VH-VL binders against q9h9l3. Designs and how they scored, part 2

Target 1, 176 residues: q9h9l3
Amino acid sequence: PRKMVAIDCEMVGTGPKGHVSSLARCSIVNYNGDVLYDEYILPPCHIVDYRTRWSGIRKQHMVNATPFKIARGQILKILTGKIVVGHAIHNDFKALQYFHPKSLTRDTSHIPPLNRKADCPENATMSLKHLTKKLLNRDIQVGKSGHSSVEDAQATMELYKLVEVEWEEHLARNPP

## First folded at step 3 (VH-VL)

Design k18
Fold by OpenDDE, look of step 5:
Structure k18 (fold): chain C 176 residues (1-176), chain A 126 residues (1-126), chain B 107 residues (1-107)
Amino acid sequence: as target 1 above (176 residues)
Amino acid sequence: EVQLVESGGGLVQPGRSLRLSCTASGFTFSDYAMDWVRQAPGKGLEWVAEIRSKAYGGTTYYAESVKGRFTISRDDSKSIVYLQMNSLRTEDTALYYCTREGTYYDILTGYSFDYWGKGTTVTVSS
Amino acid sequence: DIQMTQSPSSVSASVGDRVTITCRASQDIYNYLNWYQQKPGKAPKLLIYAASSLQSGVPSRFSGSGSGTDFTLTISSLQPEDFASYFCQQYDSYPLTFGGGTKVEME
């Protein structure tokens, strides 16, 4: 079995009126929830909306933030060759302009057994917050300080672990 | 390879209507905002209109010079962006370019017009 | 509306010359500035985005600098294929606006 990591990203608004979403933080944790990567990232364009309520990003976090191109390189090095777990992970990959092999990707927003376990419709897209509450009895993304990408990545990994055996067997029989 | 091909240009009289089309290929069309930019003969570039992706509500923006007369729209199933031009004026005479914006999913190119079509000519004359 | 003022409107230069084009915004646009090249009879081509980022495939002799209101496009050593018109464009706010353009001509 390959090594497994979970990823979560936070975005800020750039461009006219902040309508462009740009990567501003990326967190990666290993199977045990240990943080492998957690960096604030400087977008190539000026930030006009930090979206702090949701992103948790503030202007002070960008003072020594890692330039996007550099951060992307660092992140890709970590992800290469690993099974990457995320929630609605296609958004993270698009933000990174990096597409991980489908066979090595696990999206907790599209795992029917996970939804079933949470008493949700198997074909529905449930939020990370909802699944975490239902299955882990844990509250995430609470308060007004915005999300914690580390917390979200850890929750994502824990959720996947609940269905890992079943899902990996399924994927082995039905490769993407 | 990304390609943008404009069509629908022609000669029309003032007050008439014309509909431009831009067919896109070589990328996931629905993920990108699309714009029209025009260039009058021997003049500079003028932004005309923008339409966002569906993910951003398909919001449209217009230059003041065309507001109320022009309508930008898109058909993601066909990878086409349109420019409906009504109440045309002589000052609307220009080469009309279709262009793709680097969007929220394309951080490496920013909010820039990274690909352009060859343009279609619109001439408004009595 | 944000006004973009380019200078000069035209410049005569020789191969090997250093060419500098300036774009001034009527208000602070941070780094929301793109540069385009347009050759006669052709569509514009993106050169620089975010004021200083070189578009993929563009020769390194092109560079962009500046922030706020004053921006500069520099061609370190002009090549024959660089004779063209150049435009700056802001994307800080709507309406999106272009500079008036600079024509680089052969001396």
Scores: ipSAE 0.016, ipTM 0.604, lowest interface PAE 7.2, mean pLDDT 91

Design p43
Fold by OpenDDE, look of step 5:
Structure p43 (fold): chain C 176 residues (1-176), chain A 122 residues (1-122), chain B 108 residues (1-108)
Amino acid sequence: as target 1 above (176 residues)
Amino acid sequence: EVQLLESGGGLVQTGGSLRLSCAASGFTFSDYAMTWVRQAPGKGLEWVSAISGSGDSTDYADSVKGRFTISRDNSQNTLYLQMNSLRAEDTAVYYCAKDWGRYSYGYAFDYWGQGTLVTVSS
Amino acid sequence: EIVLTQSPGTLSLSPGERATLSCRASQSVSSDYLAWYQQKPGQAPRLLIYGASSRATGIPDRFSGSGSGTDFTLTISRLEPEDFAVYYCQQYDSSPYTFGQGTKVEIK
């Protein structure tokens, strides 16, 4: 069996008008919630919008941040060959400029059994915050200080574990 | 000025192979993801494949997965599409397209080549 | 995959008139990652709008994009003769990065 990790990234705005979402923090946890990676990352382009309200990223975090190219290499080394769990994970991979195999990807924003368990429409896209509150009775992303990618990654993994058996069986019968 | 020039199109039999090239100039090639988009005669646009700026990550439409391979040579500023096991439904003009965002992928495409025609006959 | 449905299929108008093109997504498009392209016969597509509402470089201000979630609109405030073409919307929220089937704007 392949090892499983959960990932969550925070992005800032770069490029014209800050429309490009650039990786500024990445957190990776193992199946038990232990932190394998957690680094602030320096985008290769000037940051136009820190999006602090959501990202939690501030200018001071970029002072000693890991350059993007270096961070990307470190992160990809961790992800390669593993089942990667995330919420709306396509955004994380996009920020990493990385395509993980679909067969090894688990997106908790698109798992109907998880929504069903939370008494939500199966085909709806629910927020990580909502699912975490409903199913884990835990509040995440509270306050105005922005998100914690470690907290979000841990919550994502715990959510997936609730439906892991059922979903893995489903995927085995219906490979992507 | 940004320029993209496709080549390699032509007539090929069903089951055959063809390799397309796209020569890029006017921008730092390795800083941008590149994409192939195709258009069947008289039809709409279809995303085919994309590759990261570094070339170490690729993605494919389900319709071409296992048959097409996207690659790039950043030292030559060239994008490639190796097409194997070609089918009639692969007949189309193939465009190479530059990603709008620097150091990103999967954004809008701000520059396109003029395309190269691939015709697959039975 | 996200399916984009454009309407109408064909729009017949005269120069000087206002054109309104619709693009509807089968699911919400995050961060408004929606683009519009123009394609003339025998030519490659040209980027008009990105981020749902931002004009690409060199695009006249008569072109404007609006919308969010699942409903997007391209507006040409006053059609010029060179604006008669086919227009495509595209989402780049998630792979595969699908296109709409296109709307043809033709001269009445």
Scores: ipSAE 0.233, ipTM 0.757, lowest interface PAE 2.2, mean pLDDT 93

Design p5
Fold by OpenDDE, second read of step 4:
Structure p5 (fold): chain C 176 residues (1-176), chain A 122 residues (1-122), chain B 108 residues (1-108)
Amino acid sequence: as target 1 above (176 residues)
Amino acid sequence: EVQLLESGGGLVQTGGSLRLSCAASGFTFSDYAMTWVRQAPGKGLEWVSAISGEGDSTDYADSVKGRFTISRDNSQNTLYLQMNSLRAEDTAVYYCAKDWGRYSYGYPFDYWGQGTLVTVSS
Amino acid sequence: EIVLTQSPGTLSLSPGERATLSCRASQSVSSDYLAWYQQKPGQAPRLLIYGASSRATGIPDRFSGSGSGTDFTLTISRLEPEDFAVYYCQQYDSSPYTFGQGTKVEIK
């Protein structure tokens, strides 16, 4: 199997006004979509805004959540040495306070061939939900319960597979 | 306290150029995407351009693509908008806005500057 | 692009009355990434609602947002004198991150 994983994180608001984005859930899937990691994560600071509308995070999820430092270690162990696929993945890395090598990172929000395939402007930022619907004919993030990071990670991986060959060739010719 | 202060607006002739600045304070500037939004006199709001926190990603409205360039200097906590080939329809108050979300653009704007007026005249 | 159409163009009401503002999208707004802003004359806009129904920090509970897909609503349960302003919806689902044309809430 390919040393490739997809990651999706959900964040909550911390700090005095809830403007600090803190990791509250992380999901990692392998190339086949199998879940390698899926944990609720307890931020080190008090949660002011669960941002449930899109994060899907609720107070009850934090009761037995994995402390951030522990979760971070677990996640980094999984990511090390792998190609990491994500959507707007720089947000996930920053929430993790970890930066994966650029040469081993794939961001589906910044892959022009993917947008082109979806009949979108190549330089536009499209939502994961939109791309998933257009290219996979699948509805994600349905309902009012917020995102499912597992579902989103799986969708991200599948989207990348659509352009994997072309994009990997491009990157080989144009290394970051 | 978050503060955003635009500058650089003024009167410019059609075809001319202008560079806007937005000085930011009260938050970790590089942690947030920044956006320019403009408002023509007596009209509504129009999204113009956005840049990620680290400046490694940008986006533009079709109306300004190829003419405007958004950039930032995180060491100076300053956002810029270089406007070239200005047209009469570019006349507007230009607001710099802080993205609510961290790092990437495409989120609501929780803080706005007071704007700077750009007037393009023939 | 996603075109947002607000209605009505102008809403004339008295303090204490309920205000209902509509924002209709030309296509579905994914993940309910819809925001509402308030703008008073001579001032910059202020964020009221995000995620279609979540109040921004410091926003009074008389403001509420609802809706999904293509139809969104901003409700002001009881208008205060300071609520008379122009209100804009905005989608941040996909670029370009378009605004509605605005609804003016004016005093009757």
Scores: ipSAE 0.000, ipTM 0.533, lowest interface PAE 11.9, mean pLDDT 92

## First folded at step 5 (VH-VL)

Design z9
Fold by OpenDDE, look of step 5:
Structure z9 (fold): chain C 176 residues (1-176), chain A 124 residues (1-124), chain B 107 residues (1-107)
Amino acid sequence: as target 1 above (176 residues)
Amino acid sequence: QVQLVESGGGVVQPGRSLRLDCKASGFTFSDYGMHWVRQAPGKGLEWVAVISYDGSNKYYADSVKGRFTISRDNSKNTLFLQMNSLRAEDTAVYYCAKEGYYQSSAYLRYFDYWGQGTLVTVSS
Amino acid sequence: EIVLTQSPATLSLSPGERATLSCRASQSVDSYLAWYQQKPGQAPRLLIYDASNRATGIPARFSGSGSGTDFTLTISSLEPEDFAVYYCQQYDNWPLTFGQGTKVEIK
């Protein structure tokens, strides 16, 4: 059995219209929810939209932010060889410009048993917030100050634990 | 510049089938979820269906479940809507719509770009 | 489903006047709320996303506010080209839903 970590990233908008999602914060927690990594990250391009309502990122957070290339290296060292759990994790990997092996990736937004447990349609992609409320009876991403990537990563891990046994068995029989 | 161009609309009888196409350009098509939204004549907007960026996830409005199928070909930057068992109430202008930016763990499914729409008329 | 109710149904104003449009959700949608403008014979155009963010190319006279269940679109000073139908849309939960629209017409 491999070690498991959960990751959640916050992105800001870059590019001419701010539609490019660039990594601005990354949080990684272990199986127990302990924080392994939590850093503000400076995108290589000018930030057009901080998306603060969602990201929680403000201009002041970028003053001492870790340059993207450096942060990416740090993060990849943590992820390498591990089972990585995330929610809609393809976006996190895209922002990281890194793609983890599919066999070692767990996306809680694409686990039908998890949706079933939450009385949600199995073929619908549900938000982390909704699943967390339904299954953990916990409110995350509250208020207007933006998300906490640490909180989100922890919630993601807790959600996965609910279906871990079933899903790992499924994946063993049906490897991606 | 982002452009979405629908085609395939027309007049059909109830019970018949029709396929709509939406050709996308000006952005990385395979990075975004795509939607169909329709508007009956003189009425408001109704969400119809969504397909994820890679086509692995699909979801439909109850009004079209079991009858409509959304699909995409990322190699051709094209979105499709197969409409079967058409009904009079399916008469509408059908728009393809592009999702906006994504924020991790939160699905932000507003539509930053729309096609011009294609009219589907179901009548006997 | 989440029902969005827009008010008023019709808003008759003159150029230069302030327009205030309301959108109320049957349950909280946080800030997962967008506003669109639609002119006759045209596709909808995104005005506001995430409740208060103005889309690219949208004039400063358009602004969005609110969170939870109550949202407002404000046009500070109506221009002739602003007379259209305006829709709100939530993307908090499935199915995605629109308000019934508010028609802003010239007085």
Scores: ipSAE 0.412, ipTM 0.822, lowest interface PAE 1.6, mean pLDDT 93
Fold by ESMFold2, look of step 8:
Structure z9 (fold): chain C 176 residues (1-176), chain A 124 residues (1-124), chain B 107 residues (1-107)
Amino acid sequence: as target 1 above (176 residues)
Amino acid sequence: QVQLVESGGGVVQPGRSLRLDCKASGFTFSDYGMHWVRQAPGKGLEWVAVISYDGSNKYYADSVKGRFTISRDNSKNTLFLQMNSLRAEDTAVYYCAKEGYYQSSAYLRYFDYWGQGTLVTVSS
Amino acid sequence: EIVLTQSPATLSLSPGERATLSCRASQSVDSYLAWYQQKPGQAPRLLIYDASNRATGIPARFSGSGSGTDFTLTISSLEPEDFAVYYCQQYDNWPLTFGQGTKVEIK
């Protein structure tokens, strides 16, 4: 059976006025929530805005960070051949400069049965924070020190498990 | 450099249809979710609809559900709003609006750029 | 839905004075709050996002603060071009909502 992982990334601002989103941390967990990868990543270009309120990234994290090219190779090796679960996952893939096969991608921000379970409108794109609070009774992303990508990846996997059977059957009937 | 230009507004009778276009330039259109926001004359702002970066997900304000359809053509950098069964209360200036920069696991749905707006008047 | 209540409805001040505009949410929106300026006949312009971050090209006299339910926009020294209507907007939950506006006018 095909193995499943969840991914979450944190980005910093690069490029003009810090508007480009560049990868600065990536966490990958397995089906049981065990951490398979968790590294700070040094973008190949100058960091203009650490975005610490969201990213949790500070200058000291970049001192020992893995260069982007090396980290990307490590991450893609883990993702290859697996079902990859994420929230708004297209942003993670853009930051990785990679796009996973759509048939092997699961995005908890776009699963109507998950929204229904949370008593939310089926086509509303709900935040990870709100779905986690409503369905797992857990507060994530607390405070203003930034998000934990390990915590967020674990929450994403737990959310997917709530609808896994139903959604996998749906996708079998309705290939992407 | 970022530019959003709406077109297609006009005066129509209740029950009729209009389509609004929004032409985008100065950014990678297919990277961002896009919105319509309206403002009735002399009134405040009302969010109308959103479409995801790739067009796969759409969501609407209750006041327009079932009557309005948001869509996009990423090859033409164009956002659309099809407005059917128009009512007098739909009279407003309609703006297209761009979401801010993206971050993983979140959608940052403030509007960093707006078009100039196009007026839709629905009256008998 | 999350209701945003702005106060005061109208703020009458002279150039050079400090303006303080309030926005109160009916439930917590964390820091997911933006402020916009709108002049007559123009589209809104983003001033502040994430409660306190100035948007690109916005002068330093504009600042935002607050979290949860209580937010403030401050204009430290009003310029003639600052007399306009100001809206707050939350993006914590659907539907996205705006406050009813605060008009800042010349006394």
Scores: ipSAE 0.548, ipTM 0.847, lowest interface PAE 2.6, mean pLDDT 91

## First folded at step 8 (VH-VL)

Design y17
Fold by ESMFold2, look of step 8:
Structure y17 (fold): chain C 176 residues (1-176), chain A 123 residues (1-123), chain B 111 residues (1-111)
Amino acid sequence: as target 1 above (176 residues)
Amino acid sequence: QVQLVQSGAEVKKPGASVKVSCKASGYTFTSYYMHWVRQAPGQGLEWVGWINPYSGDTFYAQKFRGRVTMTRDTSISTAYMELSRLRSDDTAVYYCARSGTYYYDSGPRFDPWGRGTLVTVSS
Amino acid sequence: QAVLTQPPSVSGAPGQRVTISCTGSSSDIGLGYDVHWYQQLPGTAPKLLIYDNSNRPSGVPDRFSGSKSGTSASLAITGLQAEDEADYYCQSYDSSLEGWVFGGGTQLTVL
């Protein structure tokens, strides 16, 4: 059977006026929530806005960060051939300049059974923070230090486990 | 077209401070890191630190922390480096250099360089 | 001590090929950071000669070339000319030192 991992990323602002989102941290966990990868990543462009309140990224993190091209290679080696779980995962793949096969991608922001468990409209896009609080009774993304991509990746995996059997069967009958 | 114009030579005594300026022209000052690099007489190049002119964020090589301050004035596209508690082994030419591009994963190149400012520290 | 190691001097006759080495570590060149080269003529500021390992800026003749492999980089100069007499520096970034690093410089003498 295929291995499953969860991924979460943090971005900083690059480009004109800091409007481009560039990858600055990536965390990957296995099915049991063990950390497989957690690195700060140096964007290929000059950082204009660290976005620290949300990203948790500070200048000190970037000085010793792994260059984007190297980090991307390391991350893609981990993801290849695996089912990859994320929340609004399109944004993470865009930041990686990579798109994982749709048949091997699971996005907790777009799973109707998960919304049903949360008593939310089936086609609504719910935040990771909201789903995690409601279904796992956990508070994530707390405080002024910004988000933790490890914490968020772990929460994402636990959310998927709540619907894994039902959703995998659905996808087998309804290939994307 | 792209130029970095530095302030003139300085002669200082040990214990004093020096402030060197670097005026940029021909490009968008706030879009590129500005670095400071020094070269003692007959010696190689030594990186001092950088400033992000947009945010004002700085980072200094460990050797200079506590003695160097980098600032900028975006209204006149000018970066500054101040070195305090000068020692005779701080005698060097101090260069400003633009990082060249935004490409961190490629290691930024220094282009262009200022002509340098000689700082002489002698009793 | 320079973080990147270069030979202190190299010499060659006009028309010859010379090569200048630049040896780093697993925390700089070996981690994948690019290498840049600078030429410093006597009494002048350094000038960018080669960037991103092998690219030439506009105005640098194609007899200058660069390469990178493993933890090392190399600058080659073919058709050596008297005007090439200068100091040459390699430069990269080192993650363990958290900063930009240069080689110790190589003094090229044209015989």
Scores: ipSAE 0.005, ipTM 0.495, lowest interface PAE 14.3, mean pLDDT 87
Fold by OpenDDE, look of step 11:
Structure y17 (fold): chain C 176 residues (1-176), chain A 123 residues (1-123), chain B 111 residues (1-111)
Amino acid sequence: as target 1 above (176 residues)
Amino acid sequence: QVQLVQSGAEVKKPGASVKVSCKASGYTFTSYYMHWVRQAPGQGLEWVGWINPYSGDTFYAQKFRGRVTMTRDTSISTAYMELSRLRSDDTAVYYCARSGTYYYDSGPRFDPWGRGTLVTVSS
Amino acid sequence: QAVLTQPPSVSGAPGQRVTISCTGSSSDIGLGYDVHWYQQLPGTAPKLLIYDNSNRPSGVPDRFSGSKSGTSASLAITGLQAEDEADYYCQSYDSSLEGWVFGGGTQLTVL
């Protein structure tokens, strides 16, 4: 069986008016929650909005940040061939400007059994924070310091593990 | 309708550079990636690289790294591919083609394609 | 040169069924990447024919179908028509090359 990792990325605003989401941090954890990767990443374009309130990214984090292309290469090496779990993961992959095979992707924001377990509508898009609180009785993304991508990746993995068996069986019967 | 209009045919000498343009219309230029694919006469398709028109980030096939430069002008929704140090085996029709940024927005399928630009390299 | 392998040519009579194979490796199709197919009529640019293994864009007749299994994909054309005479290319992504790859192309002749 393929190894499983969870990913969470933080983005900053670049481009005109900071509307472009550029990768500024990426965290990857293994099935057990061990950190495999956690780096600040320097976008190729000037940062207009650090989005610190949500991203937790500050200017000081970019001083020794890993250039995007280098970081992307490192991250892709980790992800290649693995089942990648994330929440609203399309944003992470988009920020990476990367395509991971659909059959190897698990998005916890689109797993009906997970929502069911959390007493949410199956087809609703629930936040990672809400699901984590409801199903893991854990508070994430608290405070004013912004998100922790490591914490979010770990939470995402833990959430997936709750429905892994059921969902993997479903996917086996209904491949994307 | 979505259209990609490419610049006209080019004739170049070995060692020269060529810059092909691709003007996009009918969609938001910065919301899709632009790819470049070439086809030598009587040969198959070969992927050259792609550019994110929004960020300007580029990714080239290994074969062309160091010799190809992809750029864009968002003000006129135009992508450019410049190939330097041309040689005879660079003679080909060069296509621009659009793709999505992820699976939910047309994904990595190429659609549509430009009509192609013939670049002939001969002494 | 082409990373994906296609037969160089296939032929069929009008009304017949033909199939074009596309064989990849463990770093592309076999890794799980989807396959797309393109039709290139003589003297024209390629046109998307099949995307994500088996989906047809608007305007593509249902006599065109695609499938994928393991490290290979296949394009099937039923009820072959004269207008189907063209070159067909499969496409996928190769993780080892970090880029998109095409098959060598298959020339379909309608007899």
Scores: ipSAE 0.898, ipTM 0.940, lowest interface PAE 0.5, mean pLDDT 95

